# Designs tried in a protein design chat: VHH binders against o26223. Part 226

Target 1, 191 residues: o26223
Amino acid sequence: MKLLWTSQHIKVTVHIDGKVSKMDVLEAIKTRRSIRKYQDREVPEELIDKILDAAMCGPSAVDERPWHFIVVRNREMLEKIPEVHPYGAMVKDAPVAIIVCCDSSLEKIPGFWVQDCSIASQNILLAAHSLGLGAVWTGVYPLEDRVEGIRRLFSIPEHVIPFSVIPLGYPAENPGTRDLFDPDRIHLEKW
Key: E = the ipSAE of ESMFold2; O = the ipSAE of OpenDDE; V2 = 0.75 times the mean of E and O plus 0.25 times the DockQ between their complexes.

## First folded at step 11 (VHH)

Design K54 (framework vhh_lunsekimig_d3; at its last look DockQ between E and O 0.86; V2 from the best seeds 0.00; counts 0 for: SAP .687 > .668)
Fold by OpenDDE, look of step 12:
Structure K54 (fold): chain B 191 residues (1-191), chain A 122 residues (1-122)
Amino acid sequence: as target 1 above (191 residues)
Amino acid sequence: EVQLVESGGGVVQPGGSLRLSCAASGFTFSEYELYWYRQAAGIERELIASITTGDSTWYVDSVKGRFTISRDNSENTMYLQMNSLRAEDTGLYYCAAEYSETFYGSPLFDYWGQGTLVTVSS
């Protein structure tokens, strides 16, 4: 059985076995949108695995790879996330969420973990999109209330910092594409 | 020009109801996350309700079961139905909008309204 997802002019075919049509990387980047509405449909584990694999493929400072991922499918837990993250309302309506965390004990160079986890988070978004899923990056770090809220909710150790919460699901909205190219932000050879 | 204009505020007795509106113009309304804030006298502004582009809603505990946030993208308008109003609901109510491709989610929103006053008194 093939499932078809459209983003304006882009058609993504997703198979039940997790096989999807290939999407060009530039196309994925250009057409990705934050998705906050999801179908009442479970995301296969195979797709989550692929997304997590992609999340771990990005570079990191001195290859420290400080990231950890909490995969949340429990309905009760998903519903509790907005209680500690008011700007993550859509999480309660998603079939699954990935919490990206930093294990500070894995840091080799202080402070670069933000870049590392950002790369991981963005890869999650791109991978999800390429697989016909919708996702959104909800920022946790560096907002203390959100960080501690997520920490308490998931019993995350003190040395581990929750960075982002990314709900995922089959999209039930189509925000369309954007063109944000700005040549004024490009400087040749000098400012 | 971007505008958010709140309306529907007024004076009501405890237990009464009001419906606030936030009319938006000058931006693509459907691509924004929407928020209701309120500010009581001498108290910091607080988030009380939100609605995503996907119609997911959030409420602060004190208004749960009494307030309902909604949006009509065709009319570029957000609403807040307030039932069973209490004295503690008195304050200036603000609507805010944040572009959907942000991940920050903070009081530093792209757009704010001027506010509408809600007074609940006997």
Scores: ipSAE 0.791, ipTM 0.901, lowest interface PAE 0.6, mean pLDDT 91
Fold by ESMFold2-Fast, scan of step 11:
Structure K54 (fold): chain B 191 residues (1-191), chain A 122 residues (1-122)
Amino acid sequence: as target 1 above (191 residues)
Amino acid sequence: EVQLVESGGGVVQPGGSLRLSCAASGFTFSEYELYWYRQAAGIERELIASITTGDSTWYVDSVKGRFTISRDNSENTMYLQMNSLRAEDTGLYYCAAEYSETFYGSPLFDYWGQGTLVTVSS
């Protein structure tokens, strides 16, 4: 079996015509919530392309950019994810999921790929939210059973590490805003 | 004060049914992922069922088709309907909750109940 999507290079084109996004950056960051309930609506490929473009724009250690992405739309495959990730039950109810992976052959500085893939994962969540979608980060690395389960399920080679599984779709829930600013966590000049 | 209070345990014959309840207070119940764990003598606690904020459910294979998890956000209560009970289902049943903005998941949780004992014997 050939998984065509895993061998394709997806080209993303962002057209900026002097207009600002409907949601500004601070609004997107402050109002993003984890979404685990999705409408029965497909997500257009063009939106996935925009999300992945945003994911690849984060900083990485020595610009190593070790991230690779698997886009999963196949219902049977989505339904198998909770069998290897018991806390990812919502994935089977999502129209699509993105698996964030690290290609260790691209790693230039040992260990920093974790930060690199964390940045890519958060950018996926923020980009999805800005586009009117909902998503949630379900953790894979460093939990060995989840890493091996996902690797086996998606035929991921040994030198590639699955980092996170992010189901996404049009939200069918609207959780409230979080008010988290804590000035006691800010220290001026010294601790 | 944060509380999770399990109830509904008891002694039942093989093939019987029980409904467990987990009543929650002190936090915004609708924003939490919810879990039932089980512990038998000499065995570590195992996850048996879960329900997300979006009502997606998961079951361990040994209880699939026999147990049903549900939540009522208006009553701040989670339930476990247990049918076709077997001797192997004997144990302490715990409810647990984890805040929805987590990316960690198992095995650590914000809140654990005190447990309710289920004994399947004749």
Scores: ipSAE 0.718, ipTM 0.865, lowest interface PAE 1.2, mean pLDDT 88
Fold by ESMFold2, look of step 12:
Order: C-alpha cells, then sequence, then structure tokens
Structure K54 (fold): chain B 191 residues (1-191), chain A 122 residues (1-122)
C-alpha cells in the first residue's frame, strides 16, 4: 500500500511497515509502456503536481527551461482534441492530459527547445509510471496541422508552441515488458 | 514473414453493406494502432477510421454513424463494418498498423496491406 504526500493540508500518509515504497529508476525506464486505456478513475491533483515537478527537473540548453504545461481535465476540451489530432483518439477517454509547450520568449539559444521539451515530456511519462499511472506521448510538433489545431483549441499565443499532448490515467491495459537492447547499435571508440 | 491481407470487398448497391477484414501474420495486432484508409481513383489515401490498443475509436465525419471499426486480437484480425454505402465510398480500402510505442501517430513506415476494392454502383 503506498500513499503520496503533498504540500496541501488535509492529507494523510500511511506507512507500510515504516517504509515508503519507490520504484528503481532503471526499472521504471525499462518497464514504462505507452498506455491508451484508462480506468474510470480520477487522478488526484497532488500526483499531477509531482509529475510536473519531475518534468521541470530535466536539463535544458543553457538552463533556458522554455517549457510550459497546460493541465486539461475538462471533459469537453479532452473530447475536442481528437477533432484536431485524429491520431489521438485515446485522449477523449483519459481523465487528464498535459500539453507540453515551448514559450519561445524563454529561449536563450535558438533551436534547442525541441530537445528541452522532449526531455520534459519523457520525464512526465516516467514519473507517471512510477506513480502507478499510464501515459502516452502523442506528437504535436512538428506536424503543423496538429500544432495549429491545438493552439487554436487552447488559445495558445503565437509565440508559444504546443509540443506534445500526454493523456494519462490509472491504466486499464498491460502491454508487458520488452527487450530492446541491440549491441549492433554500440560502436567502441569509433563507428 | 510479415503480412496484412484485406478481404471482403466487392460490388454492392447504394444503401447496402459490406464487412471488410484485415488479417495479420508474422506479428500480433495487440501492440499496434490499427487504421483503415480508403483511396478513390485520382485522390490521395484518406484516413477513415482508427482503433487504438485501448479500443478508442476515431472516424472521419463522412463515415460516422455508418462505419464501425473493431478488432479481435486473439484472431489477429481487424474489421470494418460498412453500412448505408454511398457511391462516394467507392475505392480501394487499406488496412495499416503502427507499433504502439510511437509518438508520431501515423503508420507511414510500419505495415500496410495491398487493399481490397469496394464498388458502390447500381
Amino acid sequence: as target 1 above (191 residues)
Amino acid sequence: EVQLVESGGGVVQPGGSLRLSCAASGFTFSEYELYWYRQAAGIERELIASITTGDSTWYVDSVKGRFTISRDNSENTMYLQMNSLRAEDTGLYYCAAEYSETFYGSPLFDYWGQGTLVTVSS
């Protein structure tokens, strides 16, 4: 049994035999899968806070940290995302989604924001997994029809670029673990 | 050997029904996003329906309420039930699959079938 602690009062922490259970980081990385089926169960705000905290811990080019996050719980808005992103059908079935954005006014060095926002997006996936949630990264940038559709839907200003939409919830599927290590991709000393 | 094979196409009158099948061999559908595309003569392929690994569905407006996508992972088969067919539904219907660990969301480079022809005419 595991409970999360938050900065909000009127919460409880339950210790299991005096320990707080945590997932090893290598285990989390190797067992994380894209989850597109979710239980009809709300995701507590404190878990979203922990996930976004993790998202902001990533390195960024010259510490520019260009990321902003839109947390979407409104059912009508979640149902509209597939109207502008036909390949994101599962978003309408998620209790919550996080939109990762780049605010170009925070860019200190041009062109690295894609790496920066990719790091934040992957951290969201790993943090969600470690908290017992399932998530999937649905790509927005650089597909202009998706970028403009999401920008219009959420009133995102021109200087802010929606990068990814990440629906998440308690998983209702289990695709299993994979072995993807390929030694042919490893080159010692040179190509 | 990896293969997708569509079947169930044919000639049908306006207002009629057809059921298309897409069978996979050499891989399992359960970890794939599945799609139906159609292509009329002289026109680019159009995405018309999709079903996720979690069974969420999407349909293009022109087929909503008339077409139903479904999957049977134990049989490695996907289906498209097409009702109330119209002349504009005439075309070559393709199934496609994209591996679920993707953030792109389009099956451009995974697996495609060869198509099954649907002709709606009187």
Scores: ipSAE 0.610, ipTM 0.833, lowest interface PAE 1.7, mean pLDDT 88
ESMFold2 (binder alone), look of step 12: mean pLDDT 79; pTM 0.785

Design K55 (framework vhh_lunsekimig_d3; at its last look DockQ between E and O 0.73; V2 from the best seeds 0.00; counts 0 for: pae E 2.01 > 2)
Fold by ESMFold2-Fast, scan of step 11:
Structure K55 (fold): chain B 191 residues (1-191), chain A 123 residues (1-123)
Amino acid sequence: as target 1 above (191 residues)
Amino acid sequence: EVQLVESGGGVVQPGGSLRLSCAASGFTFSEYELYWYRQAAGIERELIASITSGDSTWYVDSVKGRFTISRDNSENTMYLQMNSLRAEDTGLYYCAAMHSETFYGSEPLFDYWGQGTLVTVSS
């Protein structure tokens, strides 16, 4: 089965204790953390729709936009992901996961689809965070055994490459914000 | 400064039990995914078990139902309870840690590795 998706007006809104607060972009970027522990709580389809709309808005090499997405809510399928992706153990405990894929038939320039799908993956993480959800990027490409395992599990055609698996849900952990600013990595005018 | 120190290895008879510990220092333990690897003679090093920051666990099929991985963030320690041990479980057991913000998650390189502890299951 496929779901019908429509474009929607997106609000960056965080629901806090019955109240609504808006997160600005810089705050979202700086406070996003990888989340691997989720509440036993369904994620509304409307929020997944908003996340996927945001994912498709990233820049893309020669605007090829090769991304496709598989939304997985079926518990038995989520439980099978760690069997082909050993470092995705948390996926079986998530209420939903998004598989980011590249349709190679949409590729206009070789190799840049990796950057395209990386941008889409990060946008999913940021959009989820802005909506009060937690998510984590688990890597699939370029690890050939994981690519083929995920392809077989979800009946992905040969011309489509699974890139990442992103479980998400309402967070049941609250890691703090990281302080990563390093001025020694900034060079003025020259190296 | 950053260290992972394994303990609890030894010689045990088939059907016996051992509990391995991996004590961590020098980093924020709760921010790491944790792994047990096994290196047996003539066999490539393999992932045996893992536990995420969210307490999700994974096991290789050969140990599923016999081994239990756990973590105690207050003690900065990860454990591997090994029950119903078999001769094939003989090997060096290594703990490893990878920061929770990784999207990689693969051999051979992790942020931190232990020195290994030997488990010998006597025939």
Scores: ipSAE 0.683, ipTM 0.852, lowest interface PAE 1.4, mean pLDDT 88
Fold by OpenDDE, look of step 12:
Structure K55 (fold): chain B 191 residues (1-191), chain A 123 residues (1-123)
Amino acid sequence: as target 1 above (191 residues)
Amino acid sequence: EVQLVESGGGVVQPGGSLRLSCAASGFTFSEYELYWYRQAAGIERELIASITSGDSTWYVDSVKGRFTISRDNSENTMYLQMNSLRAEDTGLYYCAAMHSETFYGSEPLFDYWGQGTLVTVSS
């Protein structure tokens, strides 16, 4: 049986068995919002796997795919993240977080890893949303204090750079949708 | 016009209490992460508390157990209850706001700042 979670702002279709109906890519993009409040509900491993699969499907510079992912479910660790990432307060209240990292040893060319990890991070957000979860991108890189804090907390080696922390869970808020289309930003043939 | 207006500052004795308010206008308050900063004389401004749009809170260690941040979206107001005040809590207190769709939180990137309210803790 298909269940519909409908709010004024976000519509998510969920099956009783926990499966979510497919969301087309444009809908996912347009309706995605940063979610910072989560239900007291565990996220199935299957959904995390799907999200991580999506995270690895994006392009990267010269196909270097430098990304690594730390999946954090341990409550103690989740609670410690805000201590080194003060703008990630919601992480302590999430059932799970994904830390996106760059392994610099995998870079084929320098500097493009930021784009690579950004693509991965965005795919995580979109995938989560499409699966009926809420997530938020909390930036770690390039702030040195956050980078080093996360590094120490998770014993991340020096050649690996933590990029983002993405808490996720079943959403307990509905911030609505945004219409940010601006035709003035579109130029035809010339500026 | 966007405004953040702090109030509630004043002079208190050590051990006293104050409640600061930050009244917001001109933007969708509920879609913003909110922050309290303070700046003591001769010291850089520091983040002391935050509250997300989802009501997750954060505190710097020096104020933990003494300060409580809260928000009322219906009133477009953020609060900071300050108890057990100490001399070192003296400073100008600022509220700041960052849109919830900002993935990168940093002081220079905040969308809005208040003008501050002065808190003086002295015997």
Scores: ipSAE 0.850, ipTM 0.927, lowest interface PAE 0.5, mean pLDDT 92
Fold by ESMFold2, look of step 12:
Structure K55 (fold): chain B 191 residues (1-191), chain A 123 residues (1-123)
Amino acid sequence: as target 1 above (191 residues)
Amino acid sequence: EVQLVESGGGVVQPGGSLRLSCAASGFTFSEYELYWYRQAAGIERELIASITSGDSTWYVDSVKGRFTISRDNSENTMYLQMNSLRAEDTGLYYCAAMHSETFYGSEPLFDYWGQGTLVTVSS
């Protein structure tokens, strides 16, 4: 690293290689898009580990952290997901999918697990994006037919609730960014 | 105003073919998940095919291998090529669209539906 020093104005820039993500968090949030087309390219396990680490960094109700994750790379299993999840057609074309689940035995306050698993799911999307991957959240909960279908396919026990299926891979599409800011949704002091 | 309009329905004999079209106005298809539903008399509307914004397709088992869904985003049009038609394929065919930044993907209750095009498979 080179440090630049100037008289009367000491400006120290520290560049620590490998310790900080390249993408600014606001940039990641603003530019993340749902990606449903993937390159024929495997995602390294190292990247999945980083994504799941990020997923577990979210806050949870009373720190209950009720989430569990199933990492699916098996081609036959990925191809079966659309059989029980018709709206997840792209899962069969993804190199990997993450199933976000709630272990209800870890739930400390009723019903907040949905917020908890939503936080984990969004963190997966943002982390994947920051690592150059594309992902999409395909909803399972609260649709009972999807919940039961995924539970049976992956032998998920009764006390564990599959929440979302998130296929991901290196993107083969670029839908661009959206300008969604709507000042009419902002209320100062009162409605 | 936003509209979806189906066309291409008609009367065909068993074993015949039809090509349905769904044209959009007032929005851009490229950012939408697209669906074909059918409804026979006295039966609930059934999802039969879908195509994602990324061109991944899904088909219900009863039409797999016989129907092909496709999209042409530059013309804001989706198609359903229906081959080897059977009497059971008779019904009103609807197209539907849901924005791609959805995680829900149930029926697209609040986005867009067409009014349907009738397909009759009979001698």
Scores: ipSAE 0.542, ipTM 0.805, lowest interface PAE 2.0, mean pLDDT 87
ESMFold2 (binder alone), look of step 12: mean pLDDT 79; pTM 0.776

Design K56 (framework vhh_lunsekimig_d3)
Fold by ESMFold2-Fast, scan of step 11:
Structure K56 (fold): chain B 191 residues (1-191), chain A 123 residues (1-123)
Amino acid sequence: as target 1 above (191 residues)
Amino acid sequence: EVQLVESGGGVVQPGGSLRLSCAASGFTFSEYELYWYRQAAGIERELIASITSGDSTWYVDSVKGRFTISRDNSENTMYLQMNSLRAEDTGLYYCAAQHSETFYGSEPLFDYWGQGTLVTVSS
C-alpha cells in the first residue's frame, strides 16, 4: 500500500502484534480520551518501554528532565492505590500503572518541575493512545494526603515527589471524540 | 437546565435498608464520574462511594460490604443500595458529578451537586 499525504497532515504508522494502525498526529491529540475500563489482557513490556521513551522526549525547564517513573504490575499493589487515592478507583482494574515522579535533586530551577511532570504525563497518555492502549491521568500532586499515601505505598524517598498515577490497558470502552474548539478564546494581536 | 435530583431518603430502623436514586438531566451522563457524599451533624462532608464512567467502584471503609453503588446510563440515574443500616449512617446524602476528562478529582471542584436527601436511622 502506498501512503500518501492526507489533508496536509502527517501520517504516523504504529505496529502492534503484527497489526498496523495509522494515526495522524492531530487526530491522535483530538481523539485521545481518558479510559477507565480495560480488557483482561496484559500490556507487553515493549509497549511500556515505548511509552516511557516518548514521555522522556518532552521539553522541560532548562532541560532539567526531573522525571522518574515507577511501573506497577503487581495486582496487590494496584489494589492498594484506591485506599490512598479515592478518585483512582479504576487503578485496581488496570493491568499496569505508571507513577510519574519528580526527583527534586535534578531540579535546576525552582518550581518548574510541575510543568515538566505535566508534559511527561500528557506524553504518556498520547503515546498509549497511539499504540492502541487507553489510559487516564489521576492527580496526586498537590494533594498532600495523596502525595504521602503514594509515597508510603511505594517506598518513595523524601527528595522524590509522586506527581500522577496513570493506569493503562487495552480499552474496554470507546467514548466519542469531543468538539471543543472555541474561537472566542482566540485573540488576534491583543486581548 | 442542569440538575441532579436525589430521592429515596427517609426514616428507617437499625438493620434496615434504603435505596437512594440520583436522576440527572441537562448533561451527557455517560461522560461523568459519579459520587455519593454524606454530611452528618458535626462531621465534615465525606465521600461515601463512587462509580467511574468505566464502572469501577470505590467505598469508604465504614460502608464496605453494606452499600452498593451502581449507574444506569440509559436512565441517566445513579443508585446507592444501603443495607444493614446503622445509627452512624444518619445524614444528608448528596450526589455529585465530575466530567471524565478531569485529572483533579477532588471536592469542591465538582461540576454538579444535588440538593441532598435525608437518611435517618433511629431505633
Scores: ipSAE 0.657, ipTM 0.842, lowest interface PAE 1.6, mean pLDDT 88

Design K57 (framework vhh_lunsekimig_d3)
Fold by ESMFold2-Fast, scan of step 11:
Structure K57 (fold): chain B 191 residues (1-191), chain A 123 residues (1-123)
Amino acid sequence: as target 1 above (191 residues)
Amino acid sequence: EVQLVESGGGVVQPGGSLRLSCAASGFTFSEYELYWYRQAAGIERELIASITSGDSTWYVDSVKGRFTISRDNSENTMYLQMNSLRAEDTGLYYCAAEHSETFYGSEPTFDYWGQGTLVTVSS
């Protein structure tokens, strides 16, 4: 085992035989699909740590970085999420879910926390995919009933806003990649 | 063009059963989240049941344990098995679909709604 690159939070190693299973950034972006069917298999804590490290590396408005994360592994709690989020039925079948939250006390500029938490949510999806996991973003904010339902279920304080619920696990489905490039949406020099 | 067609509605006695079908055409069925909505007289249209592309199901409390939603991607069809029917189950039942890459998860925003099938539970 050869250690080629490390950070404080994540370590990347290359096997001595040169065996490395990694996805490049562009490949990860283009091949990521929302996954709603998971194997009956636990996700190691180390992978969750890598995903959350990646989530916190996104750009943030005036570098406010208002994100907080709740990691939910408790089966009973996962099973209760669809009761307050009717379109999150798959959450009860996932081994783990991450709830992306905004701590409004960290907000430096009004309203941009939505973009901050969107960036964190997408980074979770991309990081999960790059690590061989599948995930899906289920919307919470700005749907008032879901925001309050999730807040009550997880004892989230009033100054914290639940933004998204992202179940994840080893995928038990394999949707193909999408070809979505549309040149009609690109304008040269002017509209 | 994309089309959803419901069938299986009718008049049934309390305690009876009906099976609704929603046949889909014009899209890759396996890539869609699927929904049954009900419109009852004097009541806003409501989500009754859903099935994800990964086969996870959800039911509104009033039908839980009595209704079963299922999908058959090879037949391009979604079903709603309705057992132990009650007068309050009377209504127009609509199927709807939205693409699996959605993160919104509310009333489907696509034009993928059926015309509805009427279920009447009466003695």
Scores: ipSAE 0.663, ipTM 0.844, lowest interface PAE 1.5, mean pLDDT 87

Design K58 (framework vhh_lunsekimig_d3)
Fold by ESMFold2-Fast, scan of step 11:
Structure K58 (fold): chain B 191 residues (1-191), chain A 123 residues (1-123)
Amino acid sequence: as target 1 above (191 residues)
Amino acid sequence: EVQLVESGGGVVQPGGSLRLSCAASGFTFSEYELYWYRQAAGIERELIASITSGDSTWYVDSVKGRFTISRDNSENTMYLQMNSLRAEDTGLYYCAAEHSETFYGSEPYFDYWGQGTLVTVSS
């Protein structure tokens, strides 16, 4: 049994020899928050494999599944990402990042790879959250300077498009949940 | 009612220092990513420094080692400490804020912008 301290008066217990309790899907969706502050802890490869398995399980236009993933753990490479992605400053402080890419040679229908890669990116965020990790989606496509910067940095071939950079780790912040339900956005039968 | 208000600009000699402040009201400051932009005459507006909700910082190469960005969530204020100022640092300095649930991170679509504060380095 491992004891986690979130504050002097709040603690959570985790069973080392067992499994952390599973989160309901609706709970995972509603409580997921973007996390930009990480503990100085390694993320096990087994958890990254589970996250990437989940990422590949999303729906895809004409089932083209054009996604490829680069897993970045090298500290020097993580520190270089903010040089080509100014809005990804937190990446240099993360233990690992996943770059979601589209292999255009796998594209069967023009333009829908953006939706495909968005689905994969969101699945990474949800899977990470369900496993007790925190993550954030930093946008690359369609910002041409970021696309080319990331491509150059990671030797990505011309036919492959970097879509998002997702740093992740054990969270060192705990933002509250948002209540965003807006009934004015729901129309019955007609606009 | 939502506002970002810059202050601390002025005229300074080369090698001098200034501290800019960006005071925020009308939103939950701790939930926002924060930015300093600079607009010089005849030059496109440029991101010079940023600080995330998780306190990670970024600086454009021309200001690294001279400028320091910080935030105080208890006072709803972001700061830019500018040291060793150069003539090229002259411009209007804008603060901007973007909600932490953004994945876009693009200047034209930030949630909030200040109106700018002028910094003039005399040569």
Scores: ipSAE 0.695, ipTM 0.859, lowest interface PAE 1.4, mean pLDDT 89

Design K59 (framework vhh_lunsekimig_d3)
Fold by ESMFold2-Fast, scan of step 11:
Structure K59 (fold): chain B 191 residues (1-191), chain A 123 residues (1-123)
Amino acid sequence: as target 1 above (191 residues)
Amino acid sequence: EVQLVESGGGVVQPGGSLRLSCAASGFTFSEYELYWYRQAAGIERELIASITSGDSTWYVDSVKGRFTISRDNSENTMYLQMNSLRAEDTGLYYCAAMHSETFYGAEPLFDYWGQGTLVTVSS
């Protein structure tokens, strides 16, 4: 069990047996990998709450923060996601998934909700990794058939746009770290 | 020198079997999501089967229970075992690959495509 602080809430308890290792921010960013194979083990709701707290802490255009989240744990519902999202096959094998949505009624500046929801999605991936979980972002928007399929499956209202589906769990794979630094993409003082 | 090379196509009678292979070179195969597409005459290219880096599989309804997708990371090869073949399975079969760090995963924006192998199921 470890006590965690959030910026807005009182302490959150997580049930972690044994030593909890800390990962610095650069290590977390550099070692995060998309994980599509999960252990047959449930993720405690306290960890999901911590991930969602982190998701809401990203910058947002004009601070509109249009994100809403659906947490899916029901096995039958997880198994239906690949029927409307053919590139989300791994979702049926995950213990839980988070659907990142935009509530368009909260939008203050047209079009920037995509960046807002991208930031929230990446924060979910980083937070999950920092907590010893694995996750993957499967894209929904702007693919009209996937947007419509997810909307119908989860009874999402017309003014809300499903953006991404992020399955997560304890990882059952350990891909290596990528070395992606490319100095040719860095220009000093001008192009 | 990135390549995907399909093989194993041919002409078979209805009810027959074929095994397609997709041999990959020039990239780290284990880090890719892998796909089989089919293009029939007059029809847009369709996703038939997929296998993730984590070995989760997906099949279009018309081939469920008849086709099996698999991957061998040690041999850099993906397979499609096709059983109980039907006339409507006739078409060009393409393999495709997309890096596992993708969040998009949709035709036609794959990193790599093969050239296609023809499967003809004749009565």
Scores: ipSAE 0.680, ipTM 0.853, lowest interface PAE 1.4, mean pLDDT 88

Design K6 (framework vhh_lunsekimig_d3)
Fold by ESMFold2-Fast, scan of step 11:
Structure K6 (fold): chain B 191 residues (1-191), chain A 122 residues (1-122)
Amino acid sequence: as target 1 above (191 residues)
Amino acid sequence: EVQLVESGGGVVQPGGSLRLSCAASGFTFSEYELYWYRQAAGIERELIASITSGDSTWYVDSVKGRFTISRDNSENTMYLQMNSLRAEDTGLYYCAAEYSETFYGSPRFDYWGQGTLVTVSS
């Protein structure tokens, strides 16, 4: 059990400490879970900077790196996201969200920006987990109503496409890890 | 696989109340995002309320302040408490579930269930 303090409210919480030790890459990948319940604690800017640095380090088709990011901390803006993204209800309860966008003017090869932005989104989830945070990817593209809603809400230019909304914070839930290895999906030498 | 069974519908007068239940089996209920949809005559099937695995709730504007969604993970059941019912609330109410590791966010219907019928009439 360890004593923890929240930034929003001074309280003592005794927990079993499970996420403060450094993880190797395989451990981070295998233990990451989508988190939709957050503590009422501020996420330091330094952690967001580390997450975004990691997001930009993924492979990119023809190294086009079309990603841009909007960091949303304003409570009123977070509360408006579920109005244009009905399946993102948890965003209003998060201390911060990152919107992953594609700047289509940076696209060098048609269509691969989706994979580029998927890689950036997954890197955000893994980096957040490795730093003791929880996050969830809520899909925007290719769902036209969500794309248009997020664009209007954040004044995103027409040549920029909102791809995902990722709320994150210190987790207030702890789902178990999954063991999904399925050898029937592995073919040796041929199908 | 996933099995969801709706119940609690009926006939009520305007201003009345009903509580709908959605009983689930075949999956780890606590790891699912849960939804109530309504299919009304002449209207596309519509998401009316949702509750996340983390207990965040969402409501379509027409039911805000009148409907309350809740979940009981120990009983594998989701509820919709409907108060101040109006004629336009008439319809078939369907529950739906989507696994928490989805990034799609729109629920799957793994069954073509009949739902539970709510009729608000004088």
Scores: ipSAE 0.657, ipTM 0.837, lowest interface PAE 1.5, mean pLDDT 87

